# VH-VL binders against q7z443r523to685: the designs that were tried, part 17

Target 1, 163 residues: q7z443r523to685
Amino acid sequence: TSLNMSTHQLTITVNVTSLEKSLIVSIDPDSPLLMTLYLGFQYQPNCTHFHLNITLPKDKVWQKDEEYTWVLNPEHLQHGIGTYYITAVLSERQEGAQQTPSLVSVITAVTQCYYWEIHNQTWSSAGCQVGPQSTILRTQCLCNHLTFFASDFFVVPRTVNVE

## First folded at step 6 (VH-VL)

Design s23 (framework fv_levilimab)
Fold by ESMFold2-Fast, scan of step 6:
Structure s23 (fold): chain C 163 residues (1-163), chain A 120 residues (1-120), chain B 111 residues (1-111)
Amino acid sequence: as target 1 above (163 residues)
Amino acid sequence: QVQLVQSGGGLVQPGGSLRLSCAASGFTFSSYGMSWVRQAPGKGLEWVSGIYSGGSTHYGDSVKGRFTISRDNAKNTVYLQLNSLRAEDTAMYYCARDIFSGYEDYFDYWGQGTLVTVSS
Amino acid sequence: DIQLTQSPSSVSVSVGERVTIDCKSSQSVLYSSKNYLNWYQQKPGQAPQLLIYWASTRESGVPDRFSGSGSGTDFTLTISSLQAEDAAVYYCQQYYSIPYTFGQGTKLEIK
């Protein structure tokens, strides 16, 4: 219902301990859900007070795993290390005339692009950035050089029922 | 119930243009994506183009730069503008309703089709 | 692009028999426990009709003799007791990745 906006909200808490990695936030609803995500640093954001936002599902994606994924690079985490809050607000306008309760799985992960440096016999991220087509299943690496590269993942799944 | 009524096909020479129309009724048109799928005579199905409820568009590789999909929510109509037509564009063109998810999910209702013939 | 390959290309069976049509995807169409694969039926002179979506969910109004199964890259459409009206071309379609692609089709003829 449109009278139940408070119930149509989800809060995700992320403790950022390093700015060397990109944060991936994946929202996996069991049915299509139009929503807007708001990012805040050390406070719970809302539609009038936030640092960054995104509307999901995303437009202009190539694969399904991109449409409910928000990629936050270190440049987007401008307040540094600490606790970030994400508020997901479900749109009062949903696909069907009747809105049904849905299970929503929330997964957060961190990733980084690396390539092997022969001279130093080590992995380096220099010249590479995590791209916006990244998901919990795939890391897009945008590099300014032609080398072998890889990604590193940390995944924490969470499931929430919304009304 | 849901209906998609198509018009605008015909015979045209190579290099010509046509505009196909698909008029929708029986549902909230603005809430759904729409796609065009074609079928050459005796051949299989090929997805051509799609438009999201918000207006964002995608195209198959064979038609990029030549075809333009658009919609008019006030008229409950989706259009496909065919430009620089080639013989290989000869096909039955179907419009189809798609469930809006920010990505086209499946085609649950199809128009009757309109034939486009590109020949000298 | 994702390529879908159907087998057989054609099949001829008697009323009351079971038939299976396979669809193989060049890459996985599975994400978050959903397989983004659909099945359509096209009768001669008609537009296609949706039969099954998410690999195994039957569209409303579709007879329960039609069922879909499979996951990832291998999918099957089963018709458990053929009726004469089931003579048609059947297509699988993926909507996991743009551009959307269809299998080449399987022509089902009733003896």
Scores: ipSAE 0.056, ipTM 0.626, lowest interface PAE 5.3, mean pLDDT 82

Design s24 (framework fv_levilimab)
Fold by ESMFold2-Fast, scan of step 6:
Structure s24 (fold): chain C 163 residues (1-163), chain A 120 residues (1-120), chain B 111 residues (1-111)
Amino acid sequence: as target 1 above (163 residues)
Amino acid sequence: QVQLVQSGGGLVQPGGSLRLSCAASGFTFSSYGMSWVRQAPGKGLEWVSGIYSGGSTHYGDSVKGRFTISRDNAKNTVYLQLNSLRAEDTAMYYCARDIFPGYEDYFDYWGQGTLVTVSS
Amino acid sequence: DIQLTQSPSSVSVSVGERVTIDCKSSQSVLYSSKNYLNWYQQKPGQAPQLLIYWASTRESGVPDRFSGSGSGTDFTLTISSLQAEDAAVYYCQQYYSIPYTFGQGTKLEIK
């Protein structure tokens, strides 16, 4: 789970087996590190050939665990189930290169929002979506239920890890 | 060599407005976030607002919708616009150097403070 | 919001004595082996000064008689041998979650 960023990039392989859950990608560097992540389906992406990208750390977060976390919902995984590759490239900024850590920890997980249906005595994901403030430690749930739940107050029901 | 020099403040009636300024020197201002922290007379510290190096902002619930934080990187200055002021906003207001991508997580340098008094 | 509670609220001690100030968080501020809890010193008429960050790392220029300890929800600031210039109000602060919050403060008086 810990990879050396001394080569200024690393590749993460993710096997997506379901489009009913969101993918959480967490990168935890030893020291602050500016980077860009690129997503590819069935191929290793780079800065000129990718499906989606994100720059980390995020420039607006509510909790520290969000800074190096990328949330990929089913609509972002448009090529369907299969193997996705993520390439993390150290920023072209001088600051990023100067702050290269010896180790970077990478964790991937899948999650989904559920709520308890009192009438049917069952869990349901209907009307709920995983939000961008989600991390491997907690799931932000954005629901269109009658009560209009605040995302950070909704129950975190389930999270699983996928490599 | 790092310095934060504050200005603005003063006495204003309830419902009034003030603009606080914090001029920075001795570091690359555009690379750092900035925060405002206030302290009512004889009371503790309360974080009010923060602005990231990229311009994104956060506010404490007590000031959301009334206060606006902004920055001018060309002038190395962060501002706090105070609107619809209430008696409970009376406090010493401090600016402080805050987050920067690739950095520590604390307020390492503080301005001298500027007093805001809201009274009729 | 994360609530920080300090104890004691005030303490009066003689020069040379040891002092401990506790800070309790309503929820954990530990993430990735770092505790996002800081300690500040505020002397009368002055702005706060950073003393300790990440629960136990002493800021440059801070005397070694100041030390921080703890993890998760329970934190302590220790002054091993009080000096007269240490008379101040001490605040803990969490940098884990927005809004950032401070403890209510501990006033340290020298007899």
Scores: ipSAE 0.551, ipTM 0.792, lowest interface PAE 1.5, mean pLDDT 84

Design s25 (framework fv_levilimab)
Fold by ESMFold2-Fast, scan of step 6:
Structure s25 (fold): chain C 163 residues (1-163), chain A 120 residues (1-120), chain B 111 residues (1-111)
Amino acid sequence: as target 1 above (163 residues)
Amino acid sequence: QVQLVQSGGGLVQPGGSLRLSCAASGFTFSSYGMSWVRQAPGKGLEWVSGIYSGGSTHYGDSVKGRFTISRDNAKNTVYLQLNSLRAEDTAMYYCARDIFGPYEDYFDYWGQGTLVTVSS
Amino acid sequence: DIQLTQSPSSVSVSVGERVTIDCKSSQSVLYSSKNYLNWYQQKPGQAPQLLIYWASTRESGVPDRFSGSGSGTDFTLTISSLQAEDAAVYYCQQYYSIPYTFGQGTKLEIK
């Protein structure tokens, strides 16, 4: 979806149908644009009434495609399944010398990290969490894995990108 | 005028340590990230480490666990602590102002360089 | 890691000639209409100097004879009317993903 942010605000509607996956919200402005996103459950949020917020672009990231991506894990979607609203508000101060009204593309996706569990011969997400470096193009997986035979062998949490 | 003045290089034996310093002037130091880039004799450029205005740090694969970047905003100085040095760490080390933001993404000002030699 | 490959490795040209240096990225460095690819010039015995950022934006104070072009994975630095002072090694650099990486460099010599 492409929306015009010349009004200094836009609203994104996200229908969450499962809490087993993380929600990825990607904003792609046609030119760099300082904004704050506000999250509300079953209501349209604003700067004084919201559950969560984030300022975009994000501070120093590993890859540029992370700058306008908001990763919302199940812990962040505490109101359960249903309709979430995101209000994006343009910052009063834009960094650039030249300001042009921006067309903004919005993409939402859901993702989760899985690994094959040999003992139960099934896929499992246990011990894995979607990381903040995730985007609509790739999922960062932060996982801990323990091996039964080497129970004193602990694989520390690490970053894994899944495409 | 932006200036980055480096110091702290020298000759060390393998396994040794050095601390490099880069003193900044002419800009609001605390608002910018800083990076270290090295160049082995006759070779190309290799990014080794960065520290951002908020304090987060990143390292190139070849130096992770051995080098530590830090900054002192009161002194307008960025440091690179080199530990467990190897012969292949021999290089000219440059500090550079690291621009990060919605409108800029590059190294715009570089220090004069500090030579680090690791030999027998 | 993103790998950058430059060509040619070296080139020798006369004053007043046009020179092109290519830089190929192992993956796209394009995001949100910007290519996160920079060009630096390094003269003998000196630190590198920024020439171009976002693939085609000239840094303040850099002569117009320097221009950058390309998108995604293929980039070119062009010097339209070479001057003797342009003898240097030129590096492309990606600022898309950590670790930041540089091309191997292209040495430009004046005949």
Scores: ipSAE 0.312, ipTM 0.699, lowest interface PAE 2.9, mean pLDDT 82

Design s26 (framework fv_levilimab)
Fold by ESMFold2-Fast, scan of step 6:
Structure s26 (fold): chain C 163 residues (1-163), chain A 120 residues (1-120), chain B 111 residues (1-111)
Amino acid sequence: as target 1 above (163 residues)
Amino acid sequence: QVQLVQSGGGLVQPGGSLRLSCAASGFTFSSYGMSWVRQAPGKGLEWVSGIYSGGSTHYGDSVKGRFTISRDNAKNTVYLQLNSLRAEDTAMYYCARDIFGNYEDYFDYWGQGTLVTVSS
Amino acid sequence: DIQLTQSPSSVSVSVGERVTIDCKSSQSVLYSSKNYLNWYQQKPGQAPQLLIYWASTRESGVPDRFSGSGSGTDFTLTISSLQAEDAAVYYCQQYYSIPYTFGQGTKLEIK
């Protein structure tokens, strides 16, 4: 992931090489920041041109680490394999944001749910998907069968200063 | 300066309904979340329900499907509608100001409490 | 659900003594350098009052004899020199995960 910050905006670049895993995008500001994230495929999105968006912090969460986390499952990455861009735009309702710099940590990770399949002595993801309550600290696994499951992560940490 | 004034409790038979009210003053009500916490006689505290400033709601497992939290920002009031009441719902019900901000995550002001008694 | 267990369940101490109340969480309530654990004091016939938030930050107006410590899963409330008005039930509460949960309470009695 690469970062391009401009005028209270942040651009995150993600290379999707497989549609078998979910993308986790975590924005961790040092103070509360109201923002909207826009997703684009092969282009840098903005408020008038995007294919998915989310407002952070999330209005309804079950755990604190969900507030600034966006979970993008394979069905959300509808244009397939390639380069996706995420533009984060800070809300103008944030008093003094332009004059008061803020520190923002950005982490992107990929995860998938696996369960142990006794018949083949191997791990399988069949019948499981990553849930919306997932974060970089834990994966919510929603399975259509009763089983023991696990997850994996690939993490690329970044720390940026918002101007 | 901050005050939460409760009303609406009483004695009701099993299966009955009550609506609890909590009138707020001394702060910008629409900017805060609100929660309800109950306490059965001689027992500990149990979180019942919460409503965010934006209107999203959460419920504790024991009341989900029976209780409804709502708010009226024009009246600075939060409500808890209690339906299908059971004997085990007998408790003192407190409303509390709930700060969902990243630097404040606690119940800082509490109402005086409203007693709900469910008895046949 | 996160379960909070307090110890002791009750304690009786003299004015001027130090007392500690422990709260153990079934899972970590630490995120981004903050512990989402609060302490409340409830006197007989009264609503609870906030004492400590984020495990160790004292609420405005709370006497400095009250202090909180701990991180992750193990937390402690300390009263350094008890006064008669401190007789109450003390509750820890987690604000990390819905549903929010409270410990069972610790009753503090003054001899």
Scores: ipSAE 0.442, ipTM 0.754, lowest interface PAE 2.1, mean pLDDT 84

Design s27 (framework fv_levilimab)
Fold by ESMFold2-Fast, scan of step 6:
Structure s27 (fold): chain C 163 residues (1-163), chain A 120 residues (1-120), chain B 111 residues (1-111)
Amino acid sequence: as target 1 above (163 residues)
Amino acid sequence: QVQLVQSGGGLVQPGGSLRLSCAASGFTFSSYGMSWVRQAPGKGLEWVSGIYSGGSTHYGDSVKGRFTISRDNAKNTVYLQLNSLRAEDTAMYYCARDIFTGYEDYFDYWGQGTLVTVSS
Amino acid sequence: DIQLTQSPSSVSVSVGERVTIDCKSSQSVLYSSKNYLNWYQQKPGQAPQLLIYWASTRESGVPDRFSGSGSGTDFTLTISSLQAEDAAVYYCQQYYSIPYTFGQGTKLEIK
């Protein structure tokens, strides 16, 4: 999905069906865009009514694919399972002294880290967390034990409205 | 006009410390990241450390735990504190303007360099 | 860490000739249609100067005889119609992943 962001605002709707996985939201422009994302549960958020927010691009990343990626762990989805809305608002102050129309690709996915637990002969997520450096291209697994790790990754449906 | 003026280098014994300074002018300093890049005599370039406009810092593996980057936006200055210096740290140290998260992704302006010599 | 390997390590050419310098990355530096690969020129006794960013975009003020090309892991800097003032060491640099890394450099001599 690619959208022209000349309209100042974009709303993403995603249905969270499990709190066992982290939600990865990627809003990747084809040219730099300063934006703020607002998260709401069961309502469309705005700059004065939201649960969580983030300014993109992120200013502390290890790889470029992190810049326009928001990682929402189960602890951030405290309202439970259901419909979450994300409103992306374009900043009035863009670098380069001009606003050029840009195409934005929106991808939503869920991921979780697993390790093989020898004592129970099963895959477990215990002692592992999805890290903030995760993206649609890779999952960062932060585990408190030395073992072999795996992660799953599933693109999930979203609805995008541009206004 | 963009200027980066460096100071603070010198000769020091192994295990010693130095603080390098890079004073910026001609741009809105607080809006830009800054990096330090070093070059040993006759050798290539090695990125050492970076600090983003928001204050977040990163370090190269060879200096992690020994060097500390910091900035003072009121003075338009970025610093590099060098501790536990080793002979292998002998190099010309450059500061460079670093635009990490926005419109640009490169080092566009470089300081003149500050020589650090670690020797007995 | 991403490792950049340049070839050749040194090259000697005559004024007016075309020269190419290659840079190979140990992993892709391509994301969202941008290659996070920059080229710098360093003349003796001077600080490095930016030539090319995003693999092929020429920095303002850089002569059009300098051009960059490539994508993913394989990149090339080309200098057409070499001038005497182009004698320098050229470095590629990846800006995709921390720590940022540079190639070992290519020394360009004019004969």
Scores: ipSAE 0.318, ipTM 0.750, lowest interface PAE 3.4, mean pLDDT 86

Design s28 (framework fv_levilimab)
Fold by ESMFold2-Fast, scan of step 6:
Structure s28 (fold): chain C 163 residues (1-163), chain A 120 residues (1-120), chain B 111 residues (1-111)
Amino acid sequence: as target 1 above (163 residues)
Amino acid sequence: QVQLVQSGGGLVQPGGSLRLSCAASGFTFSSYGMSWVRQAPGKGLEWVSGIYSGGSTHYGDSVKGRFTISRDNAKNTVYLQLNSLRAEDTAMYYCARDIFGVYEDYFDYWGQGTLVTVSS
Amino acid sequence: DIQLTQSPSSVSVSVGERVTIDCKSSQSVLYSSKNYLNWYQQKPGQAPQLLIYWASTRESGVPDRFSGSGSGTDFTLTISSLQAEDAAVYYCQQYYSIPYTFGQGTKLEIK
C-alpha cells in the first residue's frame, strides 16, 4: 500500500486477533524522514495521548530494512485483542536536508519463532522471542536454549488513513 | 565548505595503542554519522567502524574488542582509539562523513588520511 | 557478511574508449526500490571520492561520462569516453548491511 504523506500525519489501523505473535510495522517513505509513531488501543493516538511510541528511522540497526520497522511483541499489546491505531507524525527537526516524500508504503505483518522439540515431537515457541532486529523480510529469533528453529510470517489485514 | 582534517597516527610497536582524530567543519556535525575506513599499503578499502548521529556504534569483525569509536559533538570531532595493535593493522586510516537518516546513504566527504604503522 | 567481487581486477585502455567495471554482490542490496550500492574513485596518493550512489545516481560535480546501472546483485560502472584524468582505482561499496563492505577494486590505466 502506498499513501501520500503531504498532511504530515499517517494513521494505520491494525486488528489484533492473537497475542501469541509479534506485530511487525514497516513504513517505507520514498525519501528519508524523521518521524515518531504512536500506538493507541481503540483510539487514534497523538503526541500528547498514546500508549507507546518510537522514533524512526532507528539509530541501532544492522540492515537497511530495520530502519523504519517497529516490532511490537505481545507484552507491548497490553490491552489485549482488538483494534490498535498507529499515528506517524513528522518531526519538526529533520536530520540533513528536509525532503517531503510524495509516497509512503506501509506493511503490517505478524510473526512468531518456532523450534522442533524432539522429546514431544512438535513445534514449540517456548523459550524463544521475536527480536527487535526483525523486519517484514526476516524474523530475529532470540532463544534461551540451543536447538534448530524456524519462523512463520503472515500478513494480517489492516486499513490505513491519512489525516 | 565541508572539511575533515585528520591527525594522530605514527609508528607503534605491536600491542601498542594510538588515538586518531578527525575534526569536522562546514556542516552540522551532530546530524551526521561518521565512519572510519582503512587501506593497507597496496590493498583495497576496508570499513572499520561507524558511529551514528544518535551515538550507536558498529565495528568490523577484525577490530571488534580492540578499537573504540567515539565522538565529541561540542568539538565537532570523531575519534578512533586503537588498542592491542597488530602488524596487520598497518594502514592509511580515513574518516568519512556518513549520511545516516537523509535522502542518500554513502560516504560523501573523506579526510586526507592518517598513516598507522605497526612494526617492531 | 556481504561480499562484493569486481571484474576485471585491472584494465588498460586508450583515451576516448568506453570502459565497464562490474560488481557482483553475494546478497541482494535492494530495499524499497533502492539499491544500496555506491561507487568510489581513488586517484594515486588521494582519498577516495564518491562517484555514484544508489547504483545509478551521479554525485554532484561528477562528469556525465560516468554512469552506473544494475539492480539486486549485479552492478556496472561505465565510463563512456575515457579521459586521462580517469586513471584510478574504482571501488564498489554496499551500504545495505553492517559490516559495510567494498569490492577489491579495479585499477584503470591509460595506454
Scores: ipSAE 0.304, ipTM 0.720, lowest interface PAE 3.3, mean pLDDT 84

Design s29 (framework fv_levilimab)
Fold by ESMFold2-Fast, scan of step 6:
Structure s29 (fold): chain C 163 residues (1-163), chain A 120 residues (1-120), chain B 111 residues (1-111)
Amino acid sequence: as target 1 above (163 residues)
Amino acid sequence: QVQLVQSGGGLVQPGGSLRLSCAASGFTFSSYGMSWVRQAPGKGLEWVSGIYSGGSTHYGDSVKGRFTISRDNAKNTVYLQLNSLRAEDTAMYYCARDILTGYEDYFDYWGQGTLVTVSS
Amino acid sequence: DIQLTQSPSSVSVSVGERVTIDCKSSQSVLYSSKNYLNWYQQKPGQAPQLLIYWASTRESGVPDRFSGSGSGTDFTLTISSLQAEDAAVYYCQQYYSIPYTFGQGTKLEIK
């Protein structure tokens, strides 16, 4: 099975208002769908013009909800605050693909790891990063210290049809 | 016709090593993940390890650090290297076809099994 | 780790009768409208074989008397009209989280 990439894509718009949190992008197709996501700042990216990309589904995961999830840490949002565009492009080869459009659910969320800092009596994210096993349901926290922590989370669900 | 043919089992003393082999035919081996599942005599099934088509690996908690899964796509074979064997590793070891990528979610074809016995 | 508990541990039924085997998961295996729960049949001296995947989808070649149902944490395998060749141990298995885990098995005997 093969698909024409120029006719099979969708665009996700994300307004980033803070670089203190990581962006979680979840794309959940109604059937298995090999795709590549491209990230652009203030422009609609494509396979030749983008900042970052990822191929989904991921080939190594610990839970199923990780397969179509892309974690973008503040360092990956290198142009700062503003509007980012993500273009999802279908692979020209698909396993078990239908010749009809696929329904895709898109959810974006932001998250961060916080711990209680005894010296300053406040919550801090210092020394912690959001890990690649994070999903819209779970935040993986990778910290260089042992302490009590909590995470916060916001969700923006959307459903679009792939043409 | 999918076939998985296993070999490499036997009797070994505690602390010893064995290498199990599973030779595949009837499908494009390089496109599939593979897993190993074991069964102690008279007991239930326990997933041991899995390997993606690209070579990434996962292990069950009881075998991490002792067992190593690997594959040779030119020979259509998946291997399980068993090191630091213990009496509780005594089991029938099955290889199974698994698409460990997110497209398929089950073990659809199984080998005949290879018996591993760990005793003095 | 996700723990799967089957009930009953064993059951004895006559040919032609209906039998149900339950599998309970310690946490949900439901994601995006799919339940990552499979059922396998193992006859004495043989390797397991796949019966049902995604909780309710029957594998090719499996008789229609076998059906799976349930969602989230509670699942059931049903054999609507038992045949003599159905004597086996039945296992549920989750494919949601690493490490993949199996239930302890249900032994089905024919009277």
Scores: ipSAE 0.453, ipTM 0.766, lowest interface PAE 2.1, mean pLDDT 84

Design s30 (framework fv_levilimab)
Fold by ESMFold2-Fast, scan of step 6:
Structure s30 (fold): chain C 163 residues (1-163), chain A 120 residues (1-120), chain B 111 residues (1-111)
Amino acid sequence: as target 1 above (163 residues)
Amino acid sequence: QVQLVQSGGGLVQPGGSLRLSCAASGFTFSSYGMSWVRQAPGKGLEWVSGIYSGGSTHYGDSVKGRFTISRDNAKNTVYLQLNSLRAEDTAMYYCARDIFRGYEDYFDYWGQGTLVTVSS
Amino acid sequence: DIQLTQSPSSVSVSVGERVTIDCKSSQSVLYSSKNYLNWYQQKPGQAPQLLIYWASTRESGVPDRFSGSGSGTDFTLTISSLQAEDAAVYYCQQYYSIPYTFGQGTKLEIK
């Protein structure tokens, strides 16, 4: 869904029901936009009250799908299970000419790396972590062992409001 | 008016070094990334290196460890240091305006090119 | 690395004719409804010049006779009514993944 960033802010609501998976937040503007995302637990964050932030697009990436993607592993969701809010704030210092207000699409998803455990004949996530180069199109799996692995991909229910 | 004026280059023997310069004017240099693209005589284009507005760098595999891209925002100039030059590095080297953060996903302005010849 | 293959390698046509140049990518360069595929024109003795970005968006100042189309892995540059000044080598380029790569080029000669 496309949202208008002319208000210089948008809010994303994510209900986290499990800390076994990583949260992927993807922002796709119709034109590149310098922005900062703020994370809050049980409250709507802003530039002076948040517990985690990131500036997008990222400074160094290998593929385009990484530029506007924020990977939040369970250790980043340190307040536990519950409602998280993400506020995206448009930077006043934009790097190019902007003729019209930008439209953005927001996608949130969860993912986890699994491997087939031969000895137990089951899928396990032990020894694997979702990497920071992950996106909604691909999951980077960082494992401490060699084996066949897979990832699951689920779109997290969300509410997005342009402020 | 955007201008990219290149200098440096010349003839050098294998194993030698050169530093290429690209002086920018007509835009806020510090807000843009810059890339170097080369073209061997009679051949196609090859991306060599890029530097973000924030200073982060990338290199093509053929030049990693030998070439270094850098910038001086006070002088509005991007540099490409060429070390351990090989015959296959012989090419016309272009600097191009690129923005790795922000509005652009392309090379919109190019310098006139600087010829590097590695001979003997 | 993403490999781009252009066809034809060269083409010779007359003023007023239509020509198409194809570019095939070894993997998709589509992300969130944008194709990170650019087209450049290089005239003899000159630096390349941007024509088309995001597969189909014409750069400011580029004549309407130039158009780009395609998505994912298959792209086409079309020049609808050739002028003598269009004699050049045309390159496609992907801006999806580092290292950025170019097609081998298509040489367009005007008879």
Scores: ipSAE 0.385, ipTM 0.706, lowest interface PAE 2.3, mean pLDDT 84

